# VH-VL binders against Cell division protein ZapD (zapD), part 35

Target 1, 262 residues: Cell division protein ZapD (zapD), of Nitrosomonas europaea (q82wr3)
Amino acid sequence: MLYSSNAILLTVICYELPLSERIRMLLRLEDLFDKIDFFSARDTSFEHHAVLVALFEILDVTSRSDLKSDLLQELDKQRTMLEGLRSNPEVSEKALDHILQDIRAAFRGLLDIPGRIGGHLRDDEWLMSVKQRMSIPGAACEFDLPAYHYWLNLAPEIRREDLKDWITPFTPIRSGINIVLNMLRNSGKNCCYTAVQGLFQQAGSEHQAHLLRLHISSEFPCVPEISANKYALNIRFVPWRSDHKTEVYEEDIPFELTFCSL
Key: E = the ipSAE of ESMFold2; O = the ipSAE of OpenDDE; V2 = 0.75 times the mean of E and O plus 0.25 times the DockQ between their complexes.

## First folded at step 25 (VH-VL; framework fv_spartalizumab)

Design R1 (from Q3 with heavy chain L103M; at its last fold request DockQ between E and O 0.90; V2 from the best seeds 0.83)
Fold by OpenDDE, fold request of step 27:
Structure R1 (fold): chain C 262 residues (1-262), chain A 122 residues (1-122), chain B 113 residues (1-113)
Amino acid sequence: as target 1 above (262 residues)
Amino acid sequence: EVQLVQSGAEVKKPGESLRISCKGSGYSFTKYAMHWVRQATGQGLEWMGRIYPGDSDTRFDEKFKNRVTITADKSTSTAYMELSSLRSEDTAVYYCARVEGPMRGFYGMDVWGQGTTVTVSS
Amino acid sequence: EIVLTQSPATLSLSPGERATLSCKSSQSVLYSSDNKNYLTWYQQKPGQAPRLLIYWASTRESGVPSRFSGSGSGTDFTFTISSLEAEDAATYYCQQYYSTPLTFGQGTKVEIK
């Protein structure tokens, strides 16, 4: 019995802490779109159901926000900033042109969205009926939604076509979000630190960060608890599955930290 | 650990060409520009040029533009600087140094190679 | 090209003293688009490669002691060592990366008495 030594592949785990509701929303949407991509590529009814769940969540997340306007403003801001740096020797012109093109494309796409984000789904009475039922835990059963049950029993190819129709109108939104988040993630310098006995403290930076990124090796069975305010950053590493909220992982933990801002 | 390791010392004659290598390790090679800076004995630092290995975008000081070639091999995480038509004035220590980029994060040359001593003598 | 002029050429001080170095640029190295000064400070000890200390004129590089600081904007920049240590004996260079070509100051040699 070759004990396959489950070589626990040591991985680096990235923790991202949004420091504003705006960035939090973008990260949530990114996650939802990632789920959509993952499940839409598969063939089972469960997976396609997951796509719809994610789409409905996108509707909910975007319903109370002026995401379109916000993205347009941010993209314009980034465009202006980047264009201003064109002559800088550290800027790659190729990279700059590429990102500017992406920004322009996303910007135009966003402008072309008629009305509210997700309007095409909201106007579909059947989908909205499904959404309404799905809001109730366990209420998406066959007996609750016969028509939906029928749809789930269609060939994967047919379902995928419908999913494509429902997902495609969100492309400009996704593109905009990706651009902004990429800009955000690449805006700060990654620095290496050590949390002494599981604790790390740093005085607040003059620049208001919008996102904190931590990279920690999975070899340490601990989770970072991050408290950030205008004046200070406090990171406490807590043992994994610790029942004691006050317990600190009492080892030195190397980690990478990036302060990101738009 | 992040490090840049340069090739060994070179002794050249006037008119010859020089090729120095700089191997990066411990970081994403394509996300950083590689700069080349030289320093003559007892003199200051002189920037020669830079390359982004990711897209091969290059910039040079016009002083060297016609003589210097900067290349990068992503597969080996190695940058190269070639200087042709060597002169006695090219005698210097040559450094490679990385700068984060290509769109943001221009935080200066945060990691340097150990330097390559180049002597050009008749 | 942008010319950076450093002063003084040599600074001889005792341990514990404050060192103040100046770097003047022939033109502004401030980008209005991101409101950043594209100026760095390096430390170079004999026989060694330069070491980055300050970027964006005033941001300290990771691992750099707190006694090192940078200030200034536009054309006038200052590098300060609040309390000199023996190990701080080196030549310090300012460098601009605002425009091509990148240029360095002539350096200030700090000697510890």
Scores: ipSAE 0.861, ipTM 0.950, lowest interface PAE 0.5, mean pLDDT 93
Fold by ESMFold2, look of step 25:
Structure R1 (fold): chain C 262 residues (1-262), chain A 122 residues (1-122), chain B 113 residues (1-113)
Amino acid sequence: as target 1 above (262 residues)
Amino acid sequence: EVQLVQSGAEVKKPGESLRISCKGSGYSFTKYAMHWVRQATGQGLEWMGRIYPGDSDTRFDEKFKNRVTITADKSTSTAYMELSSLRSEDTAVYYCARVEGPMRGFYGMDVWGQGTTVTVSS
Amino acid sequence: EIVLTQSPATLSLSPGERATLSCKSSQSVLYSSDNKNYLTWYQQKPGQAPRLLIYWASTRESGVPSRFSGSGSGTDFTFTISSLEAEDAATYYCQQYYSTPLTFGQGTKVEIK
């Protein structure tokens, strides 16, 4: 609306590297929910099909983890830490009260989830039949799923009412994920560096980091390849398309780096 | 380049009011607190207060409670400190300085203004 | 109000020597909730604004030379310049941001002979 990406204007690309499987899962879920929001607001049956694919992926990801318990634990940990900092003169009480209210709402919402995450979808026999067929390449065609084909031919606003009913029960999970990821993203100091001839090394990685964030101008047609251990952080900038994995984008590249932790 | 630029030196009489501006550039103005710190000639540093321009959350040293007003204008990226009922002991250099926040960060006053020399004499 | 007491008041040393500055707080500046000491070190040269060197007692600010370091926890803090250089002549202040009002130590003046 007020902000737009113009075709002639260079952009800054943010690369996020999760350093634990737990953060990796949260980022994957965030991406899936973002796609659901985008495509459910569209009108075509193709886009609404993509919403269902994303919903079924969320169901699969959440079925193999103790996500609800993990989010409750992390939210309570963050609440306790933030309350312990309330008297700090650098803390805005207005901002603190706002985030604590959000944490309490998300925590309550998670507790109120009846049974397993996604039970509302698993209890829908029609949806589960569609999900089962989608696992077979090409098996969701009109002639294989006439009832699904019928649903896809409904008016977009009618489909959106069904989509809303299927998406809304995930709201407590989404709220918990958003709070945790926002706290994580705001937890580190952003520093400016230059990779010399596409290479950057920083000795003595003391960070108990859960996420690395790297910002680079899109004018450089390269991507960061990041390797970190207790002795060093190494970043190689490689051409975004290369026939050789050892190729380095040999220019001096300004970038920004943030180590984030909960 | 991140910088804080303060308004120029002032000479005041006792009982008058002082208003110093501090314009920030090169960074996200609303993601940092703006602090005010003063230093009398040959003396140490004295904290006066701070504001978060994003939500207007403000704190002061109680000794200034009835004399100091700290405000910010987000549209111009400028913070203001006003000190009323001036006394000769208010003669000092006044600094603005930023601190990342408002709930996480807190990496100290990493950028300072150049200082505004204020002389209060009758 | 938390009082920070620095010692010595002045320190005269030759280039290459190690400078050790003390800052003692009248009460702990450690928050147990995040396990951080809310204490900073600043350098101030005559006619200039202070420059941040160390935050959280021991973390060096970006662009600050590695010869500057800080240590300590709770109430007792140390700032060290491992090998003095001529440009290090300045007054050094510790500052707490544990509670309102924020307070500074009275300063330690480091002189180069």
Scores: ipSAE 0.749, ipTM 0.895, lowest interface PAE 0.9, mean pLDDT 89
ESMFold2 (binder alone), look of step 25: mean pLDDT 92; pTM 0.943
OpenDDE, look of step 25: ipSAE 0.792; ipTM 0.900
ESMFold2, fold request of step 27: ipSAE 0.742, 0.719, 0.724; ipTM 0.900, 0.893, 0.894
ESMFold2 (binder alone), fold request of step 27: mean pLDDT 91, 92, 92; pTM 0.942, 0.944, 0.944
OpenDDE, fold request of step 27: ipSAE 0.859, 0.861; ipTM 0.950, 0.949

Design R2 (from Q3 with heavy chain G54Y; at its last look DockQ between E and O 0.78; V2 from the best seeds 0.75)
Fold by ESMFold2, look of step 25:
Structure R2 (fold): chain C 262 residues (1-262), chain A 122 residues (1-122), chain B 113 residues (1-113)
Amino acid sequence: as target 1 above (262 residues)
Amino acid sequence: EVQLVQSGAEVKKPGESLRISCKGSGYSFTKYAMHWVRQATGQGLEWMGRIYPYDSDTRFDEKFKNRVTITADKSTSTAYMELSSLRSEDTAVYYCARVEGPLRGFYGMDVWGQGTTVTVSS
Amino acid sequence: EIVLTQSPATLSLSPGERATLSCKSSQSVLYSSDNKNYLTWYQQKPGQAPRLLIYWASTRESGVPSRFSGSGSGTDFTFTISSLEAEDAATYYCQQYYSTPLTFGQGTKVEIK
C-alpha cells in the first residue's frame, strides 16, 4: 500500500463473500491457520494460548465436515481441468507443471492422513482435557488447570516445539486449501464500479460464482452489505458505525468487484 | 492506471534487425502474458508470439521461425520483441498487448500499447 | 492453423440500426475441460490500437456498452450491435486463442451512413 502522507494511512480493504458453504469453511480454516502461524512465531504464553484456541477451533470446524474427501475431489477436478488446457496458447507450461506437482503432493499427503483430520490431537488426552476446560467460562485459569499453567510457563522455544508437533500434521490440509483458494482467487476478472449514493445493482449473470471479492478505499467510512443470488446482485454501503440498520452511506463510492469460480 | 508504452517509430533497411520495447505500468507485470501483434497498412492483424515474464515461457507463430525473439525484464517491467532479417513486407505497426494468466484468466488482450510504426526502406 | 472467416466484409448502416457480424472458425474453439469458447471480438478505429469488446465468445469486457454482444459456440459466432451509434464506425475482428498460432478474422468494416 502507498502512503498518502506521513501522518495518514489510506488502505484498500478487501471484503470476501463466500457464495457456498464449502468455500465459507475453507475461508474460515485459512483464517485460523493464518492466526496459528502468526501467534506461534511469537514468544508470550498469551500468544501461544491463542494458538491452542485456534487449533481447537479447527477440530470443531472439521468435526462434521467431509473436508478430506472434498479436498481430494476438488484437487482432482482442478488437475483434470488444467491438464485439458495444456495445449492452450495462453497457458504457461512451466506454471502448469509446477501447479500439477503441488496438486500431486497435496493429494498424496491427504491420502496418507490416518483416520480423521486432527486425530493426532484427539488422541492426546492431555490436550483434550485442556480443550474440555476451555469450553467452561474462566476454567482455563491456573488453579483449574495447573499442568497447563506449567506448560505456559516453559520457555517459548520449548512450547514452540510442542506447537510444531501439533500443527505439522495439518500440512496436507493446509496445502490443499491453499491450492483451491489460490485457484479460486485468481479465477475472476477485477472490474471497477461506482455505487451511486451508496447503492449498486447488477443483474446476476454470474450465478456460478463461488466467491465475491470487493475492494474499497478506507477513506470511505462504510461497509458493503451484499445480497447475491443467481438472479441479482445488490450492494448497499452502510456507515461502519450506525444506530440505524437501514441507513445508507449516501455518497458516490468507487469500488472494485471480482466474481470468482472454481 | 494500467498502461503499455512502446518505443518510438523506426526506419530500417532490409537485412537489419528490429527491437521494440513495451513497458508495463500500473499492474502486476509478472501475472500477465505479453503478446506481440502487427498490422501492415490497410491490412488485418497478425499475431507474432507471447511471453510470460515470470518464467520466460514463450510461444510464437512459426511464420517467424528463426527471425523472432521475445524476451522480458521483470526488474524494469519491460518486454522486448526482436525481428531479424527484415524485409519490406515487415513494414507495419507493431503492438504489444497483455493477457491475464498463466493458469486462469485468459480474458483476451485487454490493454494494448500505442503501437510502434516500423518502415523497412525499399 | 485455425482460419476465422468473417462476413460481411463491409456493413453500411444508419444510426439506430442493428448490426450483425458473423465469424466462422475452421474448427471448434471450445475446450471441454472448462466448457469455454476461446474466441474474442475487438474493435479498431483508424489510427488506434484494437479495443477488446467480448471474450469467451459472449462475455462483455468491463466498460463496454451493453449494445455490444456476442453469441455462438464451437465454430459459428455472432457479434451484434443492437443500436448503432456514430462512434461505432470501425473495423471489427474476431480472434481465436484456442491453439497456436493465435489468428484473427479478416475483419468486418462497419460504416455509418
Scores: ipSAE 0.746, ipTM 0.905, lowest interface PAE 0.9, mean pLDDT 90
Fold by OpenDDE, look of step 25:
Structure R2 (fold): chain C 262 residues (1-262), chain A 122 residues (1-122), chain B 113 residues (1-113)
Amino acid sequence: as target 1 above (262 residues)
Amino acid sequence: EVQLVQSGAEVKKPGESLRISCKGSGYSFTKYAMHWVRQATGQGLEWMGRIYPYDSDTRFDEKFKNRVTITADKSTSTAYMELSSLRSEDTAVYYCARVEGPLRGFYGMDVWGQGTTVTVSS
Amino acid sequence: EIVLTQSPATLSLSPGERATLSCKSSQSVLYSSDNKNYLTWYQQKPGQAPRLLIYWASTRESGVPSRFSGSGSGTDFTFTISSLEAEDAATYYCQQYYSTPLTFGQGTKVEIK
């Protein structure tokens, strides 16, 4: 049996741990928007269904938060900070001007959002009826939602037009989130460490971080379990698909760690 | 491993031009600025300029009176420093060093090249 | 340009002693926007490139021993070696990256007796 050594392309896996609910929410929304972009560009009814699911999840996530206000405040804060650094020799003026332009655009877009985020979807009775049914496990079948079933059987081009109409109003929100997260991700110094026998501990002097980023080579069949508080960071690497919660990957693992803050 | 490797020693005459290369490896070349610093024998450190390879944004010390050109090739992860109209006073060890950027994360020059010895003599 | 003045020029101490180096800037290197001092400390041994020890005036670079520390704000900065080791014999430079051009102090040579 010629085991075709599928040369598993070694990749670097990035693990991001939000250290606040605010950042967690932003990461979740980022993920949802990424899914929307991916599925909306495709043609099948399953993929377009996934877009709606993601949109409805965005509604749920944003309904409980002052996301608009938070983004506006953060963008303003970042703008002010960056403007203050314009004369710094380490700052690229071209990069600075570009990001400031993006911030301004996102800021204006957010201000122009009427009412609550996702209001355009909430005002659509048909979409809300679909959302309501989808909240019931297995209740999105054709016999439960005949109108939705009809929509799913329309030409992909028609569905994409509808999806575009539903997605477009979220553009300022997405832009704001992307800007904030990019700034966050680029805010910290990347350091190289080694977990000895799968364990790493560091005293928490820098634990005012909002996001922890961990980079590990995929050559190590392990997953990081991260515990972070004000006093200490603990990372435990566990074997992939381990049935025993107490098992530690008993090898030295090089990894990169970044503490990110806004 | 993160490393900066510079080109070899140079012997030049007054009036000639110098070009030194600095190749980065083990890191994302475009995420860091490349600085050039020189040091005459027994003297202190002198900053010459820097470039962000990502957008080719450059800054330099005006004291060099436009004699310095800094460039970067992203495809080869190599930065270059050219110094024209060489003088005896330009005799020094020249270093490249990286700094994280371009908007945040300025944590100093954390990685340095091994240095390039340049001798300018008649 | 910002002028950095280091003192003393030379410091001769015995192993185990505390070394205190001063760096004074002609103007503040503190940015109010992020409340950070744009000052670094480097160690340079003969025949070697400088090594980053401290950034943001007081933060140690990764891998730097705990005996090295930096303090200060604005225009007055101090670099300290709590307990000198033989390997610490070197020239130490402060450097500002607050404004162009970047500038270095003239250096303090630490000699171990």
Scores: ipSAE 0.743, ipTM 0.873, lowest interface PAE 0.7, mean pLDDT 92
ESMFold2 (binder alone), look of step 25: mean pLDDT 92; pTM 0.941

Design R3 (from Q3 with light chain K36Y; at its last look DockQ between E and O 0.90; V2 from the best seeds 0.79)
Fold by ESMFold2, look of step 25:
Structure R3 (fold): chain C 262 residues (1-262), chain A 122 residues (1-122), chain B 113 residues (1-113)
Amino acid sequence: as target 1 above (262 residues)
Amino acid sequence: EVQLVQSGAEVKKPGESLRISCKGSGYSFTKYAMHWVRQATGQGLEWMGRIYPGDSDTRFDEKFKNRVTITADKSTSTAYMELSSLRSEDTAVYYCARVEGPLRGFYGMDVWGQGTTVTVSS
Amino acid sequence: EIVLTQSPATLSLSPGERATLSCKSSQSVLYSSDNYNYLTWYQQKPGQAPRLLIYWASTRESGVPSRFSGSGSGTDFTFTISSLEAEDAATYYCQQYYSTPLTFGQGTKVEIK
């Protein structure tokens, strides 16, 4: 019955493996910003607390890098490449004009950020005191932070005004990240493969790839374990729940794989 | 499975119009351009034009100016090519073919329809 | 309009022999911004639609046997079948997608003796 399209709704799961620390950071930030958007639109103090947790995680992720400069450089590289292809008959001029407009807006917005990413939060002493307490599990309870407890008890629309002020300055960063990740995700040829008895190996030099994307049907209760070196790409499909870490999901598994690069 | 299925063969008289459909299945219809290419009996291949169904961006060979219309219907995953004011020289097999785009990709015409034979004679 | 000139027009060879086909473009089909040559090779058997073999001048399409290869850059391109098989009897076309209108070469017919 599991193979009947009428019995169970099956989905396709996409797994993404960043192949550089820079892309890893962009994917982490994308996830955090998605959570911020979702929870800030909600009403409970628990959900608004989660927004602050995500904002503080963004500060931690960006603390050891110059993301602003890196995004500016990458956006300009993408703009230059796209402009050089304008005459290509396979390029949609409508799509090109739209992405170039988006790149220009993100680039300008990034230039307008004073100083480092998240400086508006770091300069808020109250907010930083909350952040410091949150780094200790359970330490943000009402008896430890009565002013924060008060804020959590305000009406949701009042809290959202503060949240908006804290979130909005990140808009240029989020726009830049989304443009770069979208270009990256659309950069490679999607190919179909079958893992023989849960194993797949492909020879090749993929040093220039920045991201691997793998699609597999949810009907296969396994997850990909991906490793690469300069000689080969190895994918091992492991049961999603296993008592033994080296166990392989021993079936022939169809999947799709894309090597993405900027 | 990725598939392009074209409408059936047609016999036309000079001055009439031709409309060929090409239905795509098994892939994201809007991620690919749909190209139209024709081939007269015993002759080479001649590109006519292409459309991106997602944004309707369209290009065509200027020799067909004012005679060709290329459209797409996203809801049915079907592209259309219309050729008006038919002449005997338009007798050919007409193919649709897809190319990945619209900003990155461009891996050639990787899937073709089966072809539609069109005969124009009086 | 970019003209693609293929040679020879017909090539008759025995199974196992090496086939070498030429495609010369009237203009470069290389974009400097991405360093790709926008040239493809297709195989067409009688009564069938063309089949994509090579894109970007030298990249083999998935499922295409390794005996097929392409090389060259700019204006001069070569397509090679390293060891001919009977099923390789077909007409082979190069095609540029560098500029509008897209154009095909006139074809090289490969016959197996």
Scores: ipSAE 0.759, ipTM 0.904, lowest interface PAE 0.8, mean pLDDT 90
Fold by OpenDDE, look of step 25:
Structure R3 (fold): chain C 262 residues (1-262), chain A 122 residues (1-122), chain B 113 residues (1-113)
Amino acid sequence: as target 1 above (262 residues)
Amino acid sequence: EVQLVQSGAEVKKPGESLRISCKGSGYSFTKYAMHWVRQATGQGLEWMGRIYPGDSDTRFDEKFKNRVTITADKSTSTAYMELSSLRSEDTAVYYCARVEGPLRGFYGMDVWGQGTTVTVSS
Amino acid sequence: EIVLTQSPATLSLSPGERATLSCKSSQSVLYSSDNYNYLTWYQQKPGQAPRLLIYWASTRESGVPSRFSGSGSGTDFTFTISSLEAEDAATYYCQQYYSTPLTFGQGTKVEIK
């Protein structure tokens, strides 16, 4: 039996742990927008259905938050901070100018959003009817939503036009989120550590972080369990697909850790 | 392992040009600035300039502005420093050093090359 | 340019003693925008490249022993070795990255008796 050594391409996996609800929300929205981008570019009805699901999830996430206000405040804060560093020799002027332009654009776009985020979808009675049915498990079938079924059977080009109309108003939100998250991700110093026998502990003086980023090689068939509080960071590496929660990956694991803050 | 490896020692005559290379490995070359610092024998450290390989943003000490060129090749993760119109006073050990950037995360020069000894003599 | 003045020029101490080094800047290296002092401390041993010990005036670089510390703000900074070891014999430099050009102090040579 020639074990075709499937050369498992070793990759570095990044784990991000939000340390606040605010950042958690932004990461969730980022993920949803990424899904929207991926599926909207494709042609099948299943993929376009996934776009709508993601859009509806965005509505749900944003309905409970002051995301617009929060993003505006954060963008302004970042702008002010960055402008203050313009004379710093370590700052790339090109990068600074570019990010400031992006911030301004996103800021203006956010201001131009009338009312609540996603209002254009909420005002669409047909979409809301679809959303309502989709909230029921299995209730998005043909016999439940004949009009939606019809839409799903339209040419991909027609569906994409509709999707574009529904997605486009979120552009300022997406831009704002991307800017903030990029700033966050680039805010901390990356440090190399070794988890001894799958365990790592660090006393928390730097725990004013908003995001923890962990980079681990896929060479190690383990996943990190991270517990972070004001006083300490604890990381346990557990074997992949282990049914026993008490099992620790009993090898030394090199990893990179970054504490990120806005 | 993160490492900066510089080119070998150079012996030059006054008026000639010098080119030193610094190859980075073990890290994202485009996310860090590369600084050049020199040190004459028994003297202190002197900053010459820096480049961000990602966007080729460069800054120099005005003292060297007309003589120094700093470049970077992303494909080879190598930074270069060229100093023209060499003088005896340019005799020194030249270092490359990385600094995280380009907008945040300025934590000093955390990794240094081994240094390149440059002798300028008639 | 910002001039950094270090003192003393030379410090000769015995193992176990506390070393205190001063670095004064001609102008403040504190950015009000992010509230960080853009000052670093380096250790350089003979024949070696400098080693980063402290950044942002008071934060220790990873792997740096706890006996090394930095303090200060604005224009006055202090580098401290709480208990000197023989291996700490070196020249220590402060450096500012607040404004161009980057500048270093003239260095303090620490000698171990």
Scores: ipSAE 0.749, ipTM 0.878, lowest interface PAE 0.7, mean pLDDT 92
ESMFold2 (binder alone), look of step 25: mean pLDDT 92; pTM 0.941

